# Designs tried in a protein design chat: VHH binders against Probable cyclic nucleotide phosphodiesterase syc0937_d. Part 16

Target 1, 255 residues: Probable cyclic nucleotide phosphodiesterase syc0937_d, of Synechococcus sp. (p05675)
Amino acid sequence: MVEDFAGDAMTLSIAQITDLHLLVDPQAALRGCVTTPRAAAVFGNLKQRSPDLLLLSGDLSEDGSPASYERLRDWVEELGCPAIAIAGNHDQPERLTEICGRSPFMGEPVYSIQGWRIIALDSYQPKRIDGRLRGDQLDWLDQRLGEDSSPTLLMLHHPPVLIGVTKMDAIGLKDGPEFLEVIAHHQQVRLVLSGHAHQAFIQGRGLTTFLGCPATAMQFDQPELPAGWRSLELEPDGSWRSQIHWVDTDSIHFA
Short names: E, the ipSAE of ESMFold2; O, the ipSAE of OpenDDE; V2, 0.75 times the mean of E and O plus 0.25 times the DockQ between their complexes.

## First folded at step 10 (VHH; framework vhh_nb_b201)

Design w2 (from v2 with S105D D107N; at its last look DockQ between E and O 0.01; V2 from the best seeds 0.00; counts 0 for: pae O 9.5 > 2, placed apart)
Fold by ESMFold2, look of step 10:
Structure w2 (fold): chain B 255 residues (1-255), chain A 119 residues (1-119)
Amino acid sequence: as target 1 above (255 residues)
Amino acid sequence: QVQLQESGGGLVQAGGSLRLSCAASGFTFSNYAMGWYRQAPGKEREFVATIYSGGKTYYADSVKGRFTISRDNAKNTVYLQMNSLKPEDTAVYYCARGPRWSGFDFNYWGQGTQVTVSS
């Protein structure tokens, strides 16, 4: 399983993918995008990269179908690295849990790995497009951050900051201000990763950097862009670097 | 269908111990986080402890060090060992199921078991 290794400088290599919008029919399109081949191409790229940890930031399935989650599970198993998956507003969290609920999918919200803490947050709201963390989860998060000052990466589906896109900002994290108040008390929170917006963005607030990841499916800001994903390299001292990768899907095989 | 049944409650003297059990059925038990909550008369339902599918545990500050949550995936059972009980621990205790990841919207609850701690 994933281990924290004291005394040696080890770079933690993370891949983030998000907004796969898989459908029961692998040849089905959403908004003119055939989503399954795009996600498959990204997994091919990830396999060559061999990351230490895969972060799946929600909207993994468009229709919440068992078949879409089984396909995702099979890809993650083939990739062969630990994965943390959270639900987005299109997901069916019960099915995600049932089908993607075992190794290599991790079953805890807080992980210590190579000098960092990774904390997964649940912003899913039944029957809603927008997100909310709720007071009980925010209190829990505050307690977790108060217990450990290691450099910390938080992951949630809905961006907790305004990104300057009217439609996306209207359906972002409803209790974003409350979330921001919590993390303002904890300087070790270096990174907050999200999906949902189908575009890359970067914003700073205090000592924290907010990173939006482009979709493996369609991109909202530049519709001609192919599938995207994010690589992160984290150092034990809390420094990090990030890169967006675009994956050509022209040569993928899908049946 | 999902079913959760608590047992092991009762009357106990302050300083004593009880062990609660929650038998679960109707789902793949090992995939889910399980939790214990309690509600005293006239008060809101209060978080007590959670054990995640990977085994990590978290406790409310009021019970940390005195209560231990555990699970037995072979028996589809989650336990709450309650030691050094105080009159303030008097409540109906509920077993709950949540999603595997930081799911605080626990949608499945047991019927509860009464714990009464006399001084």
Scores: ipSAE 0.270, ipTM 0.653, lowest interface PAE 4.7, mean pLDDT 88
Fold by OpenDDE, look of step 10:
Structure w2 (fold): chain B 255 residues (1-255), chain A 119 residues (1-119)
Amino acid sequence: as target 1 above (255 residues)
Amino acid sequence: QVQLQESGGGLVQAGGSLRLSCAASGFTFSNYAMGWYRQAPGKEREFVATIYSGGKTYYADSVKGRFTISRDNAKNTVYLQMNSLKPEDTAVYYCARGPRWSGFDFNYWGQGTQVTVSS
């Protein structure tokens, strides 16, 4: 189940957004954060960038309401690029798949795009805050990585590495060590993207870089920061660039 | 095209000093935070220091009081003055660009510059 996107060997432009925590009421605040206007502002900013692909790395909804996911769908449709969405611990996975699993969303776990392989992983656990790659996902991942040596980007919601924040590390990917063991045998893995932490971070192991992404909702430990997102430029040779973007609006602040 | 070029690395004895430079081009330098990262063999890449567009600086705990990051916007250059060097400072040092708001930015950078501190 690999979907191939044909194209020239050109730079692939990706936008990552995460931890939107959308609510049924677009004017509602989560812990003083007006999540919907903040996310909307980020999408407004993305329209100016015209990414080739949008990666949504979980906690898209806070309440799991259909309205929250439909709003996200409408924004993605307006943006006009394909999107891959995965669940965080606040999401309702079945509803997420129902609303965000069809065009313009892509529902497959593996893609080949402009020389890169992109693999979406599911770290969601029912009724838990922390994450785990359930079932045979680790074995599955190992097999997938054995099939293709193209530079690869992995995406999951929960960080598979310790980021040095005690409260966040306690609720990360519980089988992180096992995950790291798997990817250690596959040098083509260049990027591992995650959400959940509501902050940027970077770690490097060999040729693999682990990237945390700011939230469109509140930032942890730096609440003064506005909504954020991450851009990536992926080159056919496996090199890449990434930048964090902050959307500074005078009208969108903590309530 | 964004370009970053590190220089100034080399071999130095413990207790010695080095000054790294990073020449930047392809963007409005003064609008961006700049930073330094390092990676030792077999270890994770780690944050060293950052300087915001407004001049605010942050340091890793391991280098506080010994390293100083600075910038010259007229020259599109960021510097890392490293004093009181220790063997554990041995690593490849990389220059990085970031947004105004944070020192967290992970643009692809050049080959880095090797810093080796002997005992």
Scores: ipSAE 0.011, ipTM 0.234, lowest interface PAE 9.5, mean pLDDT 90
ESMFold2 (binder alone), look of step 10: mean pLDDT 86; pTM 0.878

Design w3 (from v2 with D107E; at its last look DockQ between E and O 0.01; V2 from the best seeds 0.00; counts 0 for: pae O 11.5 > 2, placed apart)
Fold by OpenDDE, look of step 10:
Structure w3 (fold): chain B 255 residues (1-255), chain A 119 residues (1-119)
Amino acid sequence: as target 1 above (255 residues)
Amino acid sequence: QVQLQESGGGLVQAGGSLRLSCAASGFTFSNYAMGWYRQAPGKEREFVATIYSGGKTYYADSVKGRFTISRDNAKNTVYLQMNSLKPEDTAVYYCARGPRWSGFSFEYWGQGTQVTVSS
């Protein structure tokens, strides 16, 4: 199923948030990181930006508690834009879908918005840290990309490319090569967004750019960095701009 | 070929100032974020400051209010003005180039310049 959003051929403003790792206790710390205040600060910044669409690329919850997802829902409602959420390896997919699969969240995997196609992919594997799309979803993706030539943004939790960090590469998308083979036959794929890595990265292959996003929780390899998020500006002609944003966390302390 | 060359390091007394420069070549300078890192003996390399292609700046908490990063696109140069220097600022300072979209994901590094702050 494809969900279409009608509108003027204008720039689509997107915010990507990832790896929030929210806990049932909003004051609790994960490995010394107060995840809830950090995420809250990012949402506070987003209110100033008024994005058209929010992309949540997994690891939204650390403990899979209903409270963690409800808190996220409250923030999204307050932000006032639609959101697409996918699961990371720390999420409880059923609760995520239940709480973050209805308004203001969008529950479909495919959207057409202002000339772009946005496809949400599921790389979650039960009881595993690494990700996999599997053959059936790869075939599905190939079919979806075959039916529409609009510039396309793909989102999944696990990076489908090696980022040069051994510990992260070991727990990325296991069928990454297969995924890359699929999208190599579809030049309309302009962007592939991922989380999980808790750091920004950028790689290019042909007309496709792979973008990693900082976490609202702790950053890997650079723990001194604050909470972050990614902005995207998508043009109807398939061009795009992106930027990493870092939130002032002077009032947020690590445990 | 991408080249980054730092200069301006040296010995300075606590409370003093230094200005580091990084001359860049081999790429369209104005299209890229630039940054500074530092590494003290026995410690890991740590973030100091970055400036995006659009001019937005970010700083480590440890240097905020004391250091200023800036760039001159006409000269293909990024600067780090360091004021109120402390002994704990002693390190090799590295210039780095990042992509247009991130000031924290650097692709190239200079050879570094030594900064020593005496007590």
Scores: ipSAE 0.006, ipTM 0.234, lowest interface PAE 11.5, mean pLDDT 90
Fold by ESMFold2, look of step 10:
Structure w3 (fold): chain B 255 residues (1-255), chain A 119 residues (1-119)
Amino acid sequence: as target 1 above (255 residues)
Amino acid sequence: QVQLQESGGGLVQAGGSLRLSCAASGFTFSNYAMGWYRQAPGKEREFVATIYSGGKTYYADSVKGRFTISRDNAKNTVYLQMNSLKPEDTAVYYCARGPRWSGFSFEYWGQGTQVTVSS
């Protein structure tokens, strides 16, 4: 190898967690899953991994309680890395914003980090399970993507593609086709991350890869699976690598 | 309780200027994205501008270069400076509070203030 590799060749290490479904009582169960210890175990795993950026892709609380968001805030503050959090359909956006409203939680919709753009999208609809981005946000996204050709990662809660599971597809992103039409004009969109479906999936469309992240809580496709989370390694040239991690609740505790 | 109170609307001649204010209370103002929307009679509400907690701003194409959104976190106030006004800018203008990650999913709106631009 004679090529010069000196310079700013820096990998961005990202952790995505989603669908924590925290409850006011840390020992309470949801559909047979005691969600708080599972999330705590994942945070223990993240502490050892030391990611550069944490992505929290929605349904962070099941009951929207202040205590559940305070617990999440405390965990993220202890981890000490920057975090981008969006609301899922179970969340209470006002409480999430009030309680998780300062560093290390980021407060901007568009970030430029180590050669990538990361754009957080809001698919939350009050009192609904399904999602929608709406025309004004889609126009805004189109404008943002037209301004910069850097490799781009988009994050939203609701999957914008059909995943082949009838129940999940019925409550996905309502204006997914409109979203797909927008990003079809922008080849720099390499990754679209989502939660909501409580299962891992991968789909390609042109140069864009859609990644579904499993829940830290229960998995809908295989209920026996433990807490899951996704790691991503992003390279300045737009290449990337992703892995799903499964965490045994009793193996690791996040203090 | 959350309160958003717009002021500064009125009648203005085409080519003129107005400055709208929105006083906010009942929440941690600096945590939220704030925005302006408008609605003309018989038309749908239309996005005008948003400003995030870190100060980044975004505008609808129809107002870019003529309108400026700003915020004063010490006074819990968001402003809209409107220059070079046109009759098509005639509408009720609403201040809105968006969550930290979005200026498009609003849980709370102000009462609105009328802006009327005459030729």
Scores: ipSAE 0.400, ipTM 0.738, lowest interface PAE 3.0, mean pLDDT 90
ESMFold2 (binder alone), look of step 10: mean pLDDT 86; pTM 0.873

Design w4 (from v2 with F104Y; at its last look DockQ between E and O 0.01; V2 from the best seeds 0.00; counts 0 for: pae O 12.4 > 2, placed apart)
Fold by OpenDDE, look of step 10:
Structure w4 (fold): chain B 255 residues (1-255), chain A 119 residues (1-119)
Amino acid sequence: as target 1 above (255 residues)
Amino acid sequence: QVQLQESGGGLVQAGGSLRLSCAASGFTFSNYAMGWYRQAPGKEREFVATIYSGGKTYYADSVKGRFTISRDNAKNTVYLQMNSLKPEDTAVYYCARGPRWSGYSFDYWGQGTQVTVSS
């Protein structure tokens, strides 16, 4: 099923937020990081940007509690734009879908928005840290990409490429090579967004760019960095711009 | 249309000072981080300094203690005060929208302004 959004042939403004690791207790800390205030600060920053679409690329909750997802929903509602959310390895997928699968969230995997195709993929595996799309979803993706030639953005939680960090590469997308083989046959794929790595990275293969995103929670390898997010500007002709944003968190204290 | 225009470059003796300015237009200036980069002949473009919308600043190690980045949101302008200049600071200096941590982005850049530091 494809969800179409009508609009003028204008620049599509997207915000990517990832690895929020929200907890039932908004004052609780994860490894010394007060995740809720950090995420809140990012949403506060987004209000000034007024994105057209919010992409939430997994690890939204740390404990899978209903309260953590409800808090996220409240923030998204206040932001006032549509959102697409996918699960990371820390999420409880059923509760995520229940709470973040209805307005303002969109629950479909495929969208057509202002000349772009956006496809949300599920790399979640029960009781595992690493990810996998599996053959059936890869076949599905191949079919979806075969039916439409519009510039396409893919989103999944686990990076499908090696980023050069041993500990992260060990827990990435296990069928990454298979995924890469699929998209290699579809030149319209311009962007592949992921989370999980808690850091920005960039890789290019042909016309496809793979983008990692900082976390709103702690950053790996650079823990001194504040909460971050990624902006995207997508043009109808398939061109795009992207930027990492860091939010001032000086007023946020670590436990 | 986003535009960035640098000014203030020139020739200066080692130990001297310069102040660069970058005038921005075509976007909500106060919502964006701004940065300075530089490119010396035969070298890659490198990060110099950035200032975020909230005022937080970061510097390359090579310029810490000597350079200061600042912004005036009312004037849509970012500045780079360069003190204690060295010959190795010689480069074209570019104003940019966005932070160093982006790694790769298609942000906007100025045309650059030449800074030459003589021995």
Scores: ipSAE 0.000, ipTM 0.234, lowest interface PAE 12.4, mean pLDDT 90
Fold by ESMFold2, look of step 10:
Structure w4 (fold): chain B 255 residues (1-255), chain A 119 residues (1-119)
Amino acid sequence: as target 1 above (255 residues)
Amino acid sequence: QVQLQESGGGLVQAGGSLRLSCAASGFTFSNYAMGWYRQAPGKEREFVATIYSGGKTYYADSVKGRFTISRDNAKNTVYLQMNSLKPEDTAVYYCARGPRWSGYSFDYWGQGTQVTVSS
């Protein structure tokens, strides 16, 4: 089993990146965005930040190609910190598992570190854009949350709450209400992170804060924004801070 | 292609033991979570146990303390040791594969092996 690893500081530093939409051709564009250089710039930024844990919250590849996942794997290996990766609706889960299935990629959905629990959830549905957790995963989650009251961060690809953007809400988490009912019974759930929407958002519900992370690729709400990623600093007492970082590719050298 | 082949089922007296095996091929076995489900006649398929690639396990409450899931990555095999068997354990047992990061999702299933526990 994975044990906690302590560094010099007690604050847990987490980076979340999402919606990289990598393509087999690193110079290919998706909707006018050359996605690979943007993701590479974010990894350069992460290397300087030296996070304790990397969260990859889905849509890591646009085309599901082995080459796109191999590139992601190589970047994560070079960064050298533990990573938890989940599939988004654009991913090919089998290829993600085959290629990104070794250390530093964690192989368990529940990861305990520095007084927190990080739980990864799978909202992927084959051949669909929208997400669903299903009753069996929700029962599993309820049981995991009932076993341990440590401050908990949940990660899934599809936002489990309506964000007020009609097109995104139509393809969000279809059993979001059932998910919300489960976590309402567990006050230790402090954070729920998601991607998918290609925009930042913050929404509170009781003691739980829902955080949407902007894409490393294109942003849907403000297309002029560059690659984005989220940092989190978690304290053993359950308090936390979060910041969005925007990465200007003009200032970062990739060659 | 992905193949999961269960074996080890049969007829066992109540209170007895049985060990199920599931041989896997067509994928990098060590990268995946593996699990067991069961289906009794006239009932829905029911979760039994999961083992993740790192070895962590999760069990249904009805089998905790009696069943042990394990894996041998060198043999590409997952096992279910079933002790203190009860008549309600009678079912077809299915081996399943799931993605490594998933909490509960399983995408491939075997053909099943019958376990019958007589009183």
Scores: ipSAE 0.361, ipTM 0.711, lowest interface PAE 3.7, mean pLDDT 89
ESMFold2 (binder alone), look of step 10: mean pLDDT 86; pTM 0.876

## First folded at step 11 (VHH; framework vhh_nb_b201)

Design x1 (from v1 with G35S T50V; at its last look DockQ between E and O 0.01; V2 from the best seeds 0.00; counts 0 for: pae O 11.0 > 2, SAP .71 > .668, placed apart)
Fold by ESMFold2, look of step 11:
Structure x1 (fold): chain B 255 residues (1-255), chain A 119 residues (1-119)
Amino acid sequence: as target 1 above (255 residues)
Amino acid sequence: QVQLQESGGGLVQAGGSLRLSCAASGFTFSNYAMSWYRQAPGKEREFVAVIYSGGKTYYADSVKGRFTISRDNAKNTVYLQMNSLKPEDTAVYYCAAGPRWSGFSFNYWGQGTQVTVSS
């Protein structure tokens, strides 16, 4: 077989989903939202898209139940693409790791694919809603970024920037300024993806763009909006494109 | 296939020492923080120590000054030297791989090794 590949001609297709808030009972509602059918509809949409990589940016389960994580695992296995999942403040990280810690879920915090690096960060704090990366993880990140100048995407659950919504900013990443100082020294960081806020946002800082992804569950900014997810197309030269997709669960219910 | 295999546990008298080892395979060891946790019967698993790829270490207050974590990246192995052991250190000790001791969704866990400290 021929090993030579035109790597700079390959686009990396990524799907991000976040804040699924799955419950043990698939018919249970959270604040009027039956979360399981919404997430299922998004996975149906992802199947049609066939992304190269799935990013799951936290709050995957509302109750941390084994059944909710088993349901997620089954959906990701059925989709068949590799996945990177991180815990959000509602998750039970040990259970998530135990149930979703094998293929197609990837277990490395640093992943290199098609000219990009993907780095997953852990902002989870036991018994807290807000997030923190802590100095040890920030030092680790700084070292990883210093080792490789490839275009880099970072993923964490809690937004590391203020998004202009007082309630969400109060429960965001508490050491966001320290994080921002670390990445300011590394121009290869092109994208920082987050969830938690249940709304889309875009904020630029130098060559870095911060992207918030809407939830598959309820949206906090516009409660009438349906389940959402984000697609990304990454080019080997570090350029990228992104789109938000909305999936009407009502159309599925009425079919 | 990722594997973490602990060894070196056993029965030891109070005041004694043990050295635990954890051999890792199936991932790029030098990119991971390596940690030790422990779990006594009927209690939640608790953090003991972590060593990052650059060598920086952190310890739970209950073991600081008595336990030392170290790593050998050439052998894909992390160690826990446990000195001045107390009966309260009795637990199953687990090694784990990931950037943090608690919240990383894809941390890998070993099978555990029993440490029993007799009075």
Scores: ipSAE 0.000, ipTM 0.271, lowest interface PAE 10.2, mean pLDDT 86
Fold by OpenDDE, look of step 11:
Structure x1 (fold): chain B 255 residues (1-255), chain A 119 residues (1-119)
Amino acid sequence: as target 1 above (255 residues)
Amino acid sequence: QVQLQESGGGLVQAGGSLRLSCAASGFTFSNYAMSWYRQAPGKEREFVAVIYSGGKTYYADSVKGRFTISRDNAKNTVYLQMNSLKPEDTAVYYCAAGPRWSGFSFNYWGQGTQVTVSS
C-alpha cells in the first residue's frame, strides 16, 4: 500500500529543460538556430521562477565539448537549485558526468524528494540516435519500483511511447514495449518525462502520464516557436500539474 | 482496474441545488487527488474543482462560492455540492482520478452524469 503523503505538505516545483544542443562556440548555429542565447534566455526565465529542482533530460550538448557543459554548469550554479542531468544521443556521457555530476548536480539515479521518487534512466547508446535501456536496466528498474511505492517520476531521453510521428518513432526508445511492460506492474509511476522529440506531447496509460518536452533549441517542424521548457508541480499525494513555457529569446540577451 | 462512476445528476431549476457523487475503485483512493470536470455541448471539457488527499481544494473561478468539493475516503467517494445553479452550469459532469488538469495532464475519467439547469 502506498503511504498517504497528501495534506498541507510542500509542493515540489520542477523545471524540465531538454535538447539545448549547446556548442563550443556560443555564437554558432545549429540548423539556423543559435542555441546558446536560447538556453541563456530559458535560464533567465528559470531564475524568475526559482524551481526546487531542475531536470535536464538530454541532448544538453551538440558537440560534447567541455565548454558546452561548463557553460551549462555555470548557468545551473547561478540558478541555485539542485539538478539532475541525463545524456541524450548527442551528449558525451563521460564528459557530462565529469562536469555536471557534482554539486549542484546530483549524480545518482534514484532520489526521494518531498514524497516523490525520482528515477533517472540512461537510454544512451554509443554512436546511435535511437535509445535503449537494455534488459539489465529494465530489471533494475523493476526492482527499484518494487522496493518503494511512493509516487514516482521517471526521466529518460528517448520517448518510450510512439507519438505518431513516423520519423521520431523510428528513433525513439527501441525497447519501449519492454519498458512499458515493466511499469505496467507498478501503479506508483505517475510521470514519465522525455526529450529528444523536440515537441510537447501527452499520452496516458492508466495513472501514468507520458510527457514530451519542447526543446530549448529548435522545435521540429515548428521553427517559428521559441525556446521551450516544462514546469511541474508535484503534490505529495501523487497528483501533479504541468505547463509548457515559451521564452521570447529576442527580449533576453546574455553575453 | 480503475473505475469511476458518477451519479446525482438531473434536471434542476435555476437557483436550485444538486449533489454529485463519484464512486471510485481499483486504486488507493485516499492517496490521490480527485477532480470534477464538465463539458457543455459544443464546448471543451473544463476544470471545475479538485480536492487533494489532504483536503486542499481548488475551484474554477466560475464556480467559486457556489460549488463545494469534498471526499469520504472510507467510502472511496468524492462529492460535488452545487448550489445557486445557473443555466450556464448545464453540462456533463465527469469525475477524474489523478492530477489536476492543466492542458498537459492525464486523468482517469468516469462516464459522466448529465446536469441540466433550466431557466
Scores: ipSAE 0.007, ipTM 0.263, lowest interface PAE 11.0, mean pLDDT 90
ESMFold2 (binder alone), look of step 11: mean pLDDT 87; pTM 0.887

